# Designs tried in a protein design chat: miniprotein binders against tRNA-specific 2-thiouridylase MnmA (mnmA). Part 31

Target 1, 344 residues: tRNA-specific 2-thiouridylase MnmA (mnmA), of Desulfotalea psychrophila (q6aiz6)
Amino acid sequence: MIKNITGIAMSGGVDSTATAILQKQKGPVLGFFMKLNQPDYETQRDRVSQIAQKLDIKLEIIDLTEEFQEYVLKYFSASYFKGLTPNPCIICNKEIKFGLFQQAILRQGVERIATGHYAQIHKTAAGYQLHKGVDPHKDQSYFLSRLSQEQLAHSIFPLGGMHKGAIYDLVEAHGFHDFRGTESQDVCFLEQDNVVDFLEQTAEFSASSGNIVMNDGKILGKHKGLHRYTVGQRRGLGISYPVPLYVINLDVKNNNVIVGENEQLFHKTMAISDIHWISQPEREDLLHASVHIRSTHKGAQASVILKENNRASVIFDEPQRAITPGQFATIYKDTQVLGSGVIL
Short names: E, the ipSAE of ESMFold2; O, the ipSAE of OpenDDE; V2, 0.75 times the mean of E and O plus 0.25 times the DockQ between their complexes.

## First folded at step 21 (miniprotein)

Design z28 (from z23 with A21V W53Y I59L; at its last look DockQ between E and O 0.90; V2 from the best seeds 0.84)
Fold by ESMFold2, look of step 21:
Structure z28 (fold): chain B 344 residues (1-344), chain A 108 residues (1-108)
Amino acid sequence: as target 1 above (344 residues)
Amino acid sequence: SPAEEIKERIDRLAEELRELVEKGDIERLLDALEELIRALDELAREADELGSYELARELRFLAELLRWLVDYMRRLANQGDYERVNRFLEFIVYLLRIIVEFKDRIRE
């Protein structure tokens, strides 16, 4: 029955290939490849088609190019206009991969979709939980922290309980010997540099030059648009100063990039907004949790004071470097993702 | 100096507040917190004048958080939810420690 069929998100990498192998062993599958603005779309499409053919999986292409372009322009332009540094992978997962893509697959009669993410979905009496993948070097749960209960209900993450080495062993046992030693591409191919280039090429994006200043207003140079700078950045400033300087803040009101010494990047306090809960804390207005302020952050213990209107105040036990407005703070309890909010 | 006078006031308030937490005198504690909030706002302005911009930001954040907590705890007490009020008493002591640490980092 078509109701038993599992959709496979196929991207041409080792992780999606392993996912397809594992799911085909469990029942009938259909492969789905998402067309976006990939710079090498034709090559990637041919790779995915060859893999699907080798595995005897029917492949369908879902073209979301226009939706992706429209979304990237709106989200990133609005973020940069406000002096925020957006997170493309979190939003792409929420709105595109598990949003429009998942919905298109469901409309074709497929009820569950497997992806090659290193994260775990646990179904409990209270709902679906998102947990870290078991491989700490590959865990992707941070990027999935905006998913809804409905999105999780339709998702399968077969790789979440596995280590990367076992993934290579699996695909090699099934005739795929060319993945080892190749550069890995994450399922989210969107990178900040590519987004900046894309935005500057569109007719709808505008940015103005301004000054690079210290807190006291001392002008050290000029910038080419706030969107080109990130809190914590040292390189690419084009300024001369006796000690190393870093971007401390993006001042939209005055169109200034504010720079300072490394010590000025450390803060114990942080406000977040637009909190989304995958697993809502019990009626708790104060919790102690591990909070991650970016994907590469090791996580830090913090007191989280839950306020009205999906806001929170966060006080870290130890100062954290380069807390960046517009990025996401993800709240963990042990391995469980509780939710995430936008850093203010 | 203005900053040293404010720091001394904050030290006195922190000790008073610790005692009020131990006594469980919620209404006096909330009143003393409002005085601490005013002192924090004053110290944040002095910190900006002294070039301690990041400490000034942190102090203003804590002052705003304390304002929210005072209002929140008063609402809870008015509703009779003293379990939640008491939960925040130990958190207040923790915040006082943070405030004193930031205060001590401001050098004239």
Scores: ipSAE 0.793, ipTM 0.935, lowest interface PAE 0.8, mean pLDDT 88
Fold by OpenDDE base, look of step 21:
Structure z28 (fold): chain B 344 residues (1-344), chain A 108 residues (1-108)
Amino acid sequence: as target 1 above (344 residues)
Amino acid sequence: SPAEEIKERIDRLAEELRELVEKGDIERLLDALEELIRALDELAREADELGSYELARELRFLAELLRWLVDYMRRLANQGDYERVNRFLEFIVYLLRIIVEFKDRIRE
């Protein structure tokens, strides 16, 4: 093992560039770029190469195209076809970025990888804790909620203690002035975040038209396939009603989009399954915690009743809007990520 | 109305359950919870009939949770783990408050 080399996950973005700068100041580094199913792969590769050259970092490209397809894209498409809303970034982090990609880097004798994620790792006597980044607007700890202790042990998040403004200042001080106003896409493999177009191009795509209905079964119109709709969606329904209607549920069995008023989107209860714990809670049967039901959710206080087979019942103190099956619920104690489960 | 009758039954059961929690009578508490579960299931059906589908869903969820809790607490009691049983007593009181809240939102 070449002691003291840090692997840098370089993506061509401001965060990875800042990470590279910061880690290079601390010691020797090697740069790594993932080849996936990026629509603009060549452009990204060239950008990363230029950044690496400017920073005098040796860059290696790791091709994980097939693995990404198998672990992330299939999950993504299959979820939508089941009427679920997936979170491919959580899966990608678990299986690809901190999975196969990290392993490939570690096999080269690198001890740890540094990424531009806004989160913090705290090493304790009991193990590694994952915490929120200090920038509440850039915190990415939600997306890392499925990482193992081993994955955390081999990870560094240099930006976790920084605000986004300071990141821009840092890269600009090093001659990178073109990052302002460029935000990363939410889903890296989608052109213009068009989920529908992506799904319709898959070999498994089989959409059937069905009914848009109220809870009472009243038909209001027709939909063009369930994959086009998500809980809480208002746009693209093509229906006329005296009050605003939202997708409140997807009935896969009957191929119906169920719509209702905004009030019908609020629930105090949900069930979660396939819970992964980063840190085992002190109480194994009942806990009160902050629960985030999506990446953009600010978290809400809830009682979590832990059941058998990594399942839980969740009761929010206050009703939450658009609890969406297939999304991940992440459980927090203050800034600490305890774990996450799939919303049922 | 059937819904009103069930609501009144739930109110009575909720009061009884609060008293049982205070007394620490676990056996009677579990029996009373089973009655509450039945009442919630009935109320959920009535809520569906009244078009209160979202409330019905919440009520069914609470009923299922209580059913799980009854079984879990019974197992704990049989094991002599009254410490864990007692941890759920306060939580039951909390659930009762939520149940009453949902019950009161169902309108004919």
Scores: ipSAE 0.856, ipTM 0.948, lowest interface PAE 0.5, mean pLDDT 93
ESMFold2 (binder alone), look of step 21: mean pLDDT 85; pTM 0.871

## First folded at step 22 (miniprotein)

Design ctl2 (from z25 with F61S L65S F91S; at its last look DockQ between E and O 0.58; V2 from the best seeds 0.00; counts 0 for: pae E 2.5 > 1.5)
Fold by ESMFold2, look of step 22:
Parts: C-alpha cells; sequence; structure tokens
Structure ctl2 (fold): chain B 344 residues (1-344), chain A 108 residues (1-108)
C-alpha cells in the first residue's frame, strides 16, 4: 500500500502547506522537513509538526546541518571575502534541497518529491524543461537554474500553474488562517541585516581596511573590509558628496571600494563562467536570449557568445544596471530556463 | 582629435563589414573584423587617456570577445564547416549595430 507515495518538502510556510494539501488529494504522501541550523529551529519544527498533524501526514526530519555549512555557508563567506556577491539560494537548491535532501527522500522508497516552488516542469521528447511560474510576481525559476535532468525528473511543482492569491484561499479553506498578510522566507536563512555580523564571526574571517575612492583615485574615505559592500549599494558608505554615490566596483587587487554616480553602474558587456545547461541550446557558438542578472531583474535581450570551458561573453542590446560579480546570470528562451552561469 | 579619427575608421569598417557579410566573402570579412578589433583596442587606449577607465575596460572586453569569435570562425572555415560560418554572418550584422553604438560612448 506504500506504492505511489509522493514526498512533500514541508517548511511551515503557506506554499509548502498548500503543496501538501494538493498532493494529499491525489494520493498517499509522506512529509519531510530539513533541519539546517535555522535560527528558530524549535519554533519552525513545532510549526511544521502541527501542520503535518492537522493534515494527517507522517513527518520525518532529515538533518543536513553539516552539509548546509559545507556547501552553502562556506561558499557564502568565501565569496564575500573575495569581493563577490553570492547567491546562496541557488546553491542550496542545487546541492541541498534537490541534492542531498531529495536523495535521502528517494532512498526511503518515495518516487517523486513535491515542493512549493513557483515554477513549471515540462516533459518533452528531448527531456525535462524548466519554465517560469505563471504568477510573474512569485516566479522562482531563476533560483532553480542549476538543477539537473535527474533532479527535475524526481520533482513536482504543484504551485507553478497558480497565483499566490489562490494559494491563500486554498489553505484558508483547509483551516489555516494565519498566513495571509505575512511575508516569510522558508529557504534562505540569512537576512542581509545580519550578513556583516555573520561574516565577521566566521573562523575563516580575514579583512583589511582600505580606501573608498573614485575612478580617478580621489580618496573620499575609508572602509573596514570589502565584505561590507555590494555593487549598486548607496547606503552605508559613510561619506559626504554633493551628489549620490554608489559602489561601482570592488577592487580586490588594491583593496579599494570604487564609487561613482549612478550612470557608472550601466554596462553592455559581461563575462560568465561555470555555465550549467538544463536544456542545451540549439546553437553551439552564439545564441540570442533574454538574460536575467539577478532574481529581480526584468530580463534583457543579449547576444551570448559561447566559449570553451563553460564560459561565455554576454553583450546586451541595452546597458544593464549593477551587473554584480558572483551573482548568477540565467539564460531564458521565452518562458524556458536554458541554464545559468556565474558573473565574473 | 585621435578618438574621433578612430571612431571614423570604425564607421568605415562597419559599413565594409555589412557589405562583406551580405556578399558572403568570408576571408575578407574575417580580415576586416581583425582590423575592427585593432581599432577598438586603439579606442580603449584613447578612452584611458581621457579618464574613461570603466568604458575602456568594457571596450577591451568586447574586443577580446570578438577576437575569440574570429579565431573560432577561422578554425571552422579551415575545416570546411560553412554551415556554422554562415550562421555567424547573420550574428555579425546584429553585433555591428551594437559596436557602432558603443563607440559613441567616448565623449570629450
Amino acid sequence: as target 1 above (344 residues)
Amino acid sequence: SPAEEIKERIDRLAEELRELAEKGDIERLLDALEELIRALDELAREADELGSYELAREIRSLAESLRWLVDYMRRLANQGDYERVNRFLESIVYLLRIIVEFKDRIRE
């Protein structure tokens, strides 16, 4: 009677709760909760347990605390100390949520795992395709751009064809009335307000003070470490100047924060590396595509010149603001995610 | 000014490249692209002398990318892979528009 069991990734949020409701209507389910060293683990565990009990779902906890530190938090810290701005959610999805977590669930004899992501999986003769969720304000396909064919084959995204308002209506109809009007993040465990404190408590921490300069070398102030700054940042510079200034570059070689006016943030060119393809492009040398340089980016038309060693040069039709080394550039064809690379 | 002379040369090369791409003259097109790349390298040096350091870096990045693509196309042509070379011709016309617009960012 255990045949056709669907695993449910439960996290205590409205999206995972809706996913559990929808999948239980279709057949037998088992719930699974990741233990990563969450700040409020006991509260979250109790919340997930209460939801699972209310839905009559057996819940198992899979402890991945050490793996989260190794795959995600070390990457996060190392990136900031190198003057890069990382995307820990993309790495967590690839290595933890759809990696080790998914594998542990499959070993229990479960065939497929449902998560509350707003994205769509389409099966075609050529393999699995990842597509944007239908709700453009909730689409999470950007964060899933490094998933493999095997990871997609074992995944179900029941919310991908739905809008967020319908999700609230669904959970309320099943007795959950405390989600509406709140905002929560079930996947990313570090808010930007805590980033500097987290980084400075890390055993690998090493930072040197340096200068805040303009492109011509004029010194405007001092900084207490490159890890405190991100390209495009305006706040927290601690300098006085007649017009607004922004971080336009982190100069690791000279240990300088380079600032300039907003216009200096716009560039037509960028290089990307470590490209992963969910779906191989039809052309091997050059493609024209929409490229998103971060999750909130509206996407921009670009020529993508494919090079050796999983590298590419990206030339945008129009200048793009705040292209940020260390973030991921995700390559779309219409609604389909083709893949992503790391911005250099 | 030196920068204006280089920009005029880029305009002439861009017009020549469009004609060569339409005619399918691969060897002369590749030679003209190498001349365009050299002109872009010269323009980047002039941008540095004018204090436009970020723009100079971007021009050099573009020139390097085009150099890689020219080398790639020569290898394909030497192998007789004209199907791939011909796909590139259409993409070159697209990129020429971007290159022409890009040179005008150098302003005194």
Scores: ipSAE 0.500, ipTM 0.822, lowest interface PAE 2.5, mean pLDDT 87
Fold by OpenDDE base, look of step 22:
Structure ctl2 (fold): chain B 344 residues (1-344), chain A 108 residues (1-108)
Amino acid sequence: as target 1 above (344 residues)
Amino acid sequence: SPAEEIKERIDRLAEELRELAEKGDIERLLDALEELIRALDELAREADELGSYELAREIRSLAESLRWLVDYMRRLANQGDYERVNRFLESIVYLLRIIVEFKDRIRE
């Protein structure tokens, strides 16, 4: 084992560049770049190569294109066709970035990988805890909510204790001046506007037209396939109504898009399944915790009734808007990520 | 109104359940919880009749959660695992508070 070398996940962004700078100051590093299904792979590769060269970091490219397709893209498309809204970033982190990619790096004798994620790892006697980054606007702990103890053991998040402003200052002090204003939070492989197009180009595409209906069963129009709609959606319905209507549910069984008013988007209860615990809760029955129902959600206090088979019922203190099946609910105790489940 | 009568019943049941939890009377507690679940189901029906469909759905979801809990506790009791059953008592008291607060949101 090369005991003193840290692997750096380099993506060409400001965060990974800052990570590389910080880790290089601490000791020897090796750079690694993932080849995936990036539409701009060549451009990104060139950027990463330039950054690595400027920092005098040896760069290795790891091709995970096929694995990304198998673990992430298929999940993504299959979810939409089931009337679910996926979170491919959570899956990608679990299976690819901290999965196959991390494993490939570790096989080279590197002990740990550093990434530019805004989260914190705390080592305790009971194991590794995942915590929110200190920058509330940049916190990425939600996307890491499916990591195992082993994955955490081999990970370093140098930026978790820093604010975004300090990151820009850091990279600029090292001669990188072109990062400001270049950040994209979009799906790494798809622009949001291209989701429908991507889905319709998949080999599995077989979506059929159906009815747009109110809760009372009144038909208001036709939809062009369930994959085009998500809970909370207002645009693209093609219906005329005296008040704004939103997608409130997708009825896959009947191939209906159910629409309603904004008030009908608010619910106090949801069910979650396939719960993964990073940290096992102290209580096996009931938790009072902050629950985030999507990556942009600020978290809401809730009672979590733990059930058998990694299932739970969640009762929010206050109604939450647009609880979306297929999304992940991440359970927090203060800054600590306890775990996450799939919203049903 | 029927809804108000049910709400009052829920309040009484909640108080009874708190007392039973404190006493550790598991059998009576489970019976009272089952009664509470029935009351919640009735309340959900009334909410539907009042056109509060979303609230009705939430009440039913809560009732289903409680039903699961009752069934699970009953299984534990049948297995003689009273230690584990007793750990749920505090949780039940907490849930009762939530239920009482929740029912008050139903307005006629």
Scores: ipSAE 0.215, ipTM 0.678, lowest interface PAE 2.2, mean pLDDT 89
ESMFold2 (binder alone), look of step 22: mean pLDDT 83; pTM 0.846

Design z29 (from z25 with I59L; at its last fold request DockQ between E and O 0.86; V2 from the best seeds 0.87)
Fold by ESMFold2, fold request of step 23:
Structure z29 (fold): chain B 344 residues (1-344), chain A 108 residues (1-108)
Amino acid sequence: as target 1 above (344 residues)
Amino acid sequence: SPAEEIKERIDRLAEELRELAEKGDIERLLDALEELIRALDELAREADELGSYELARELRFLAELLRWLVDYMRRLANQGDYERVNRFLEFIVYLLRIIVEFKDRIRE
């Protein structure tokens, strides 16, 4: 089917507003807003509706509340049961925003969907490539590293080649003057505390108190459930010790939070599993690449040894701090996202 | 001391392995790697006893990676893929430098 209408993911922030402006300049558009478990849903809906009306864009609301709750419950519960620290934004992008939401929009007869992500999609003879956004302070490519070729083929990222300042100038030139000076990541409303609070409210989720211990077994205090702690964390431990201590590991078997000194957070080696390739390295069992172990990580050069069953061993050129099981390691070649895997 | 004896053994094995890699003696190199793997497992246990828990973790990781590499390189050699084997020989030499660095960080 041949379609000329572009869908716009609208969320009421400056990025989605700029996206709508840019895409409407190029042709017919139809706006879409996701209803999830947003705490401020009605306020956000009203704001999106006002923006859509001002831009003369027809707006449809897609209610994914039940599907979102099911995905979050399964993913986060399974992760926490295994002592893993989940990444909500990567999973939400893969399964919800570019999954269920995209599919619902495509069923309306829309062929392509634009979102306000700071990342670039490049079409090549070998397929679609995902690249970093040009604004290094806003780049969101890390969070998109699980997208499929089909998901990328249906996606447009108009902001990927722009800097945030130009985005503010654009929306102000079109009559929107309330955004400047406010940082909004329309894509990442889902935060660990919000998900943890949601899970604890359900009858199916259960977590137990336990001990905060050192590697030698010395008990320093009590924790409020493994799901409330993250590798590298110092604050919120409620313990006393002559030097700063950090969460080193979450020990599910013994229900212990293991703490240690900062030096214990540094490792050169990392195993990853469940690798998804956007652009699979051809004819290579061993590559040298930049690997990001979280969204705020500057990236580090590493040798990546590709193994069977979508696994890899990663040897960093320099030790990396707070490699966190359950988070995603994203593999880059220069600006290109090659893929990502789950840290073990 | 047990740790110092293992460290000396690793130093000798690293030098032997570098020599075998230069000669391209793949079969003997892979056999010598098996001995290095055993030494790494022993050193990791000693590192745990000395309270060097993160180094012990790193050493066990490298021992397991070397086990995988030995099996993989043997398969490549049996297939006649010596271009790939030579590439991994260079990587093994790189890993030897890392192993020696970790070994030197273990303190009695």
Scores: ipSAE 0.867, ipTM 0.956, lowest interface PAE 0.5, mean pLDDT 89
Fold by OpenDDE base, fold request of step 23:
Structure z29 (fold): chain B 344 residues (1-344), chain A 108 residues (1-108)
Amino acid sequence: as target 1 above (344 residues)
Amino acid sequence: SPAEEIKERIDRLAEELRELAEKGDIERLLDALEELIRALDELAREADELGSYELARELRFLAELLRWLVDYMRRLANQGDYERVNRFLEFIVYLLRIIVEFKDRIRE
């Protein structure tokens, strides 16, 4: 093993650039760029190449296009067709970025991979802990909630202790002045985040029109496939009603979109499955924790009852809005990510 | 009304369960929980009939959770794990407050 070389996951963004800068100051680095199913791959590649050149970093491109399709895109499309709202970034981090990509880097004799994620890794006697980044607006620990101990052992998050403002200052000090005002895309494989168009172009597309209904079965209109709707959605329903209506549930069995008022979106109860623990909680059956039900959720205090087969029941102290099947619930103790499960 | 009768039954059961939890009478508590579960299922049906579908959903969820807890607590008791049993007794008391809250939100 070539000791002291850090692999840098370079994406052409400000965060990865800052990561490269910081890590290069600490020791020798190698740059790596993932080829996936990016619509603008050539543009991104060129940008990354320019950044690498400017930083005097050797850049290698790792093609994971097929793997990305298999592990992420199929999951993404299949979830929507089942009436679930997926989180492809969580899956991508687990299977691709810190999975196959990390493994490919490590096979080259690199000790660890550094990424521009706003999270922290703490090494303890009991193992590696994942913690929130110190910037509450940029914290990305939610998206890393499915990483294994091994993946964490080979990861570095140089930005986890920094605020976004300091990152801009850092890259500007090194001659990168074009990052301000650049927004990251939420879904890297979609042009303009058009989920519907992407889904309808898939080979698996077979969605049928159905009814938009109230909980009492009253038909208000028709939908053009369940994949077009998510819990909490208000726009695109094409219905008229005296009060604002929201998607409150997707009834896959009957192919119905169930709509209701905003109050009907609030629940105290939630079920989760397929729990992955980064850190096994001390209390194996009942814990009180902060639970995040989506990436943008601030977290809510809840009782978590751990059941068999990596399942749990969650009782929130206060009702939560738009608990969405298919999303991930991430369980925190203070800043520590304990684990995550799929919302049912 | 059927709903009101069930609500009153839940109130009685909740009080009984609090007392049993305080006394640490696990066997009687588990029996009373089984009665509460039945009452919750009945109330959920009434809530559906009254158009309180989301409350009905919450009640059914709580009933299912309590079913699981009854079985789990029974196993713990049989194993002599009184520490865990006690934690769940406290949790049951907490759940009772939630149940009463949901019950009180169901209106005719």
Scores: ipSAE 0.871, ipTM 0.953, lowest interface PAE 0.5, mean pLDDT 92
ESMFold2, look of step 22: ipSAE 0.859; ipTM 0.953
ESMFold2 (binder alone), look of step 22: mean pLDDT 84; pTM 0.855
OpenDDE base, look of step 22: ipSAE 0.843; ipTM 0.943
ESMFold2, fold request of step 23: ipSAE 0.863, 0.865; ipTM 0.954, 0.955
ESMFold2 (binder alone), fold request of step 23: mean pLDDT 84, 85, 85; pTM 0.860, 0.869, 0.866
OpenDDE base, fold request of step 23: ipSAE 0.859, 0.870; ipTM 0.952, 0.954

Design z30 (from z25 with E49R; at its last read DockQ between E and O 0.89; V2 from the best seeds 0.88)
Fold by ESMFold2, look of step 22:
Parts: structure tokens; C-alpha cells; sequence
Structure z30 (fold): chain B 344 residues (1-344), chain A 108 residues (1-108)
């Protein structure tokens, strides 16, 4: 006998609620809520429990707090030691949401897991493809660019073909009035500031102060640790200068924050490493593609030269602002996510 | 000036390289690319001296990419894979345009 049970990743927001409604209409479901180091965990848990009860969905809580804390310490500490700015949401999706969480759900006998992501999974003869969600303002495909074929095979994204306005209409039509929700379930809740505060509380992490300098070596002030600064940042520098200055580089060897004018943030060249392909180009060593250097980036046409050891050189057609080492460059063909690499 | 002399050398090499790419003279093209790489290393040092630090870093990036391409295209030619060699000839011409644009941004 065959039992089609779909797991629902429930987080208490309007998107996960709409996902639960849509999937319950199609067959039997089980709800799952993961415990990490979320802000306001108790409030979120209570909201999810009330939603599950109203929808008559059995809810299980999966506690991944220890695994998440262990991973955060290793990944972020290693990144900051190298002068890199890590991306919490991409890595959390790969290792936690679609990794440990998905595995725990599958062990319950659930066949596939639905989440409220605005992205599309297309099954083809060559495998699973990841595509942008149809709502360009809510598309989350950038954050899913590290997922494996197996992770995609077990995933359902019911909202990928919908616009955000329709989601509110759906939830209200099913008895969830004035459901305004926060933005936490649409994007990874761990922002850089939260991660920095978490790392500074751990006994294993230490920060060293240093100088804020211009490229010519002129000292303008002191910084409170390289991990507190991001390329492109203007605020929080605590310096005086006749024109606006921005972080243009983090110099680990000399422990300096290098600042300069906005024009110094624009570059056509970028190296990436640790490339992961969702859909690998089989016979190509030179690609022309749209490359996104952050989630809010509109994408830019670039030549991508594939090298040994999962590395590539990227030449943009037009200069791009604030290319940030440690973030991810996601490579698109039209709406399709081909893969991503770590910016060097 | 030193920068203007290097720029003139790069202009001559870029024109020679475009001609060699059009003719498909792969061996001479690769030799000329090695000369261009040396000129780019010199130009990057001049860009640093003139305070164009971010531009200097991008020029060094292109020099390293060209060095990799020279080695890669020699390997492809030795394997007889001239279809891939020809695709990279077009890409080299594209890179030459970027190199000339970067060169022109270095001003005293």
C-alpha cells in the first residue's frame, strides 16, 4: 500500500501557512517546526502551534539548536579569520533546512517536504532544475543555489508560481484574518549583526582592534575587529573626512579596514571558488550568463571561465558595486539557477 | 613618461593580437600574449605608483587570467582541439577591449 504524506515546514509566517493550506488540499500532511537560535522562539512556536491546530495538522518540533550552533561557530569563525564575509542564509538552507531538518522529516516516513520558498523546481529527463519564483520582488532562488539534486528531489515549493498578494488573499479566505506576520520565514532569520553578536558571546571567538586606513596608508581611525565590517559599508566607521568614505577592502594580513570613495567599489573582475552546480554545463569551459553577487543584486551579464579545482574567473560586461569576498555568486541561465560559488 | 610608454606598447600588442586572432595564427598569438602579460605587470606597478590601486588589482587579475589562458590554449592546441581554441580566440579579442579600457583610465 502507498501512503502519500507531505511534510510541511511551518514557521508561523503567512508563506508557510499558505503552503500548509495548499498541501493539505492535495493529501495527508504532517507539520514540522525546527528549533534553532531564532529570536523570539517561544512566540514563534506558539504561533506555529496555533496555526497547525486551526488547520488540523499534527505538528512536530525538531530541535537542531546544538547542530546549528556548532556549524555557525565553525563556518563563521573560519570565514572571518580569512577576511571573508559569510552568507548565513545560503549555508543554513544547504546544511540545516534542507540538510538535517529534511533528513529528520524523511525518517518519519514522509516522502517529500513542502516549504514556503518563492522558487520553482522543474523535473526534467536530465534531473531537477531550480528556477526563479514568478514574483520578481519575492524570488528566493539565490538562497537555494547550493542545494543538491537529492535535496531538490525531496522538496516542493508550492508558492513558486504565485505572487505575494495572492498569498494574503489565500490565507484570509481560509480564516486567517489580519495575518500580517513578520518577514522571518521568507529569508534566513540569522542576519550578520545577529551572528556577530552570537560569536562575540562565545569563549572561542576573539576580536582584535586595528586601524582604519586609506589605500595610501593614511590612518583615519581605529576599528573594533574586521568581523564587524562589510565591503560597501558607510555607517559605523567613526571617522571624520571631507567626503563620504566606504569600506573597500578588509586587509587580514595587516589587520586594517581599508576605506575609499564610492567609485573605488566598482569592479569588472571577480574570482570564485568552491563552485557547486545544480545543473552542470557538461561541455563548457566558457559561459555567458547572468551572475548575481548578492540576493538584492539585479544580476549582470558576465563571462565565466571555468578553471580547475572548482574555481572560475568572472568578467562582468559592466562594473559591479561592492563585490564582497565570502558572499556567493549565483549563476543563472534565464530563470534557471545553474549553480553558485564563493567570491574570493 | 613610463606609463605612456607602457600604454603605447600595449596598444601595439593589442593590434597585433587582433590581427593574429583573425588569421588564426595560434602559436604567434600565444607568444604575443606572453609579451602583453609582461606589459600588464608593468602597467599595474605604474597604476599603483599613480594611486590607482583598485585598477592595478584588476589589471593584475587580467594578467593572471591571460597567463592561465596561454597555458590552457597550448594544451588544447596540442590535443588538436581547435574548436575550443577558436572560441577562446574570440574571448581574447574581448579581453583586449577591456585591457585597453583599463589602460586608458591610467592618467597622471
Amino acid sequence: as target 1 above (344 residues)
Amino acid sequence: SPAEEIKERIDRLAEELRELAEKGDIERLLDALEELIRALDELAREADRLGSYELAREIRFLAELLRWLVDYMRRLANQGDYERVNRFLEFIVYLLRIIVEFKDRIRE
Scores: ipSAE 0.866, ipTM 0.957, lowest interface PAE 0.5, mean pLDDT 88
Fold by OpenDDE base, fold request of step 23:
Structure z30 (fold): chain B 344 residues (1-344), chain A 108 residues (1-108)
Amino acid sequence: as target 1 above (344 residues)
Amino acid sequence: SPAEEIKERIDRLAEELRELAEKGDIERLLDALEELIRALDELAREADRLGSYELAREIRFLAELLRWLVDYMRRLANQGDYERVNRFLEFIVYLLRIIVEFKDRIRE
């Protein structure tokens, strides 16, 4: 193992560029760009190449297109067709970015991979802890909630202790002045295609029209497939009602979109399954924690009752809006990510 | 009304359960919880009848959670793990407050 080389995940964004700069100051680096199903792959590749050249970093391209399709896109499509709202970024981080991509980098003798994620890793006697980034507006710890101890052991998050403003200042000091006003979003396969259009182009598409109904069974209209709707959605229903209606549930069994008023979106109760622990609570079957029900959620205090088979019941102190099956619930103790589960 | 009768029963059970939790009488508490679960199932049906479907769903969720807790606490007690039992007793008292809140939202 060449113990002194850090791999840099380069995407062409400001965050990955800043990461490259910071790590290069600490020691030798190698750049890596991941080829996936990016609709603008060539443009993104060229941008990354230019950045790498400017920083005098050797760049290697790792093609994971097929793996991305298998682990992320199939999950994405299958979830929607089951009436679930997936989080492909969490899966991508677990299986691709910190999975196959990290493994490919490590096989080259690199000790760790550095990424531009706003999160922190703390090494303790009990293992690696994942913590929120210090910038509350840029914290990405939610998306890393499925990482293993091994994945964390081989990861570096140089930006976890920094604010976004400081990142711009850093890259500008190194001659990169074109990042301001551009959100460093890794090009998602969905950037060019509407989720609905993407889903309907898949080979697995077989969704049928059904009814839009109230909880009492009153039919208000027709839907063009459950995959077009998510809990909390208001737009695109095509129904007329005296008050605003929202999707409150997807009834896959009866192929119904259930709609209701905004008040019907608020619940104190939630079930989660397939819990992955980054830091398993010692002998705790009951914990009080902050629970995030989606990436944009600020977290809410809740009691978490740990059950058998990586399941839990969650009771929020206050009602939460639009708890969505298929999304991930992440469990925090202060800044520490304890783990995450799939919302049922 | 059927709903009011169930609500009154839940109020009585909640008070009994608080007292039992304070006394640490686990066996009687578990029996009383089983009665509460039955009352919650009935209350959920009444909530559905009255058109409070989302509330009914949450009540059913609490009933199922309590079913699990009864079984789990019984196992803990049988194992002599009184520390965990006590933690769950406190939690049950907390749940009772939520149950009463939900009960009070059901109106004819």
Scores: ipSAE 0.879, ipTM 0.956, lowest interface PAE 0.5, mean pLDDT 93
ESMFold2 (binder alone), look of step 22: mean pLDDT 85; pTM 0.869
OpenDDE base, look of step 22: ipSAE 0.868; ipTM 0.954
ESMFold2, fold request of step 23: ipSAE 0.856, 0.861, 0.865; ipTM 0.953, 0.955, 0.956
ESMFold2 (binder alone), fold request of step 23: mean pLDDT 87, 87, 86; pTM 0.885, 0.887, 0.881
OpenDDE base, fold request of step 23: ipSAE 0.868, 0.878; ipTM 0.955, 0.957
ESMFold2, last read: ipSAE 0.859, 0.855, 0.862; ipTM 0.954, 0.952, 0.955
ESMFold2 (binder alone), last read: mean pLDDT 87, 86, 86; pTM 0.886, 0.883, 0.882
OpenDDE base, last read: ipSAE 0.876, 0.878, 0.862; ipTM 0.956, 0.957, 0.952

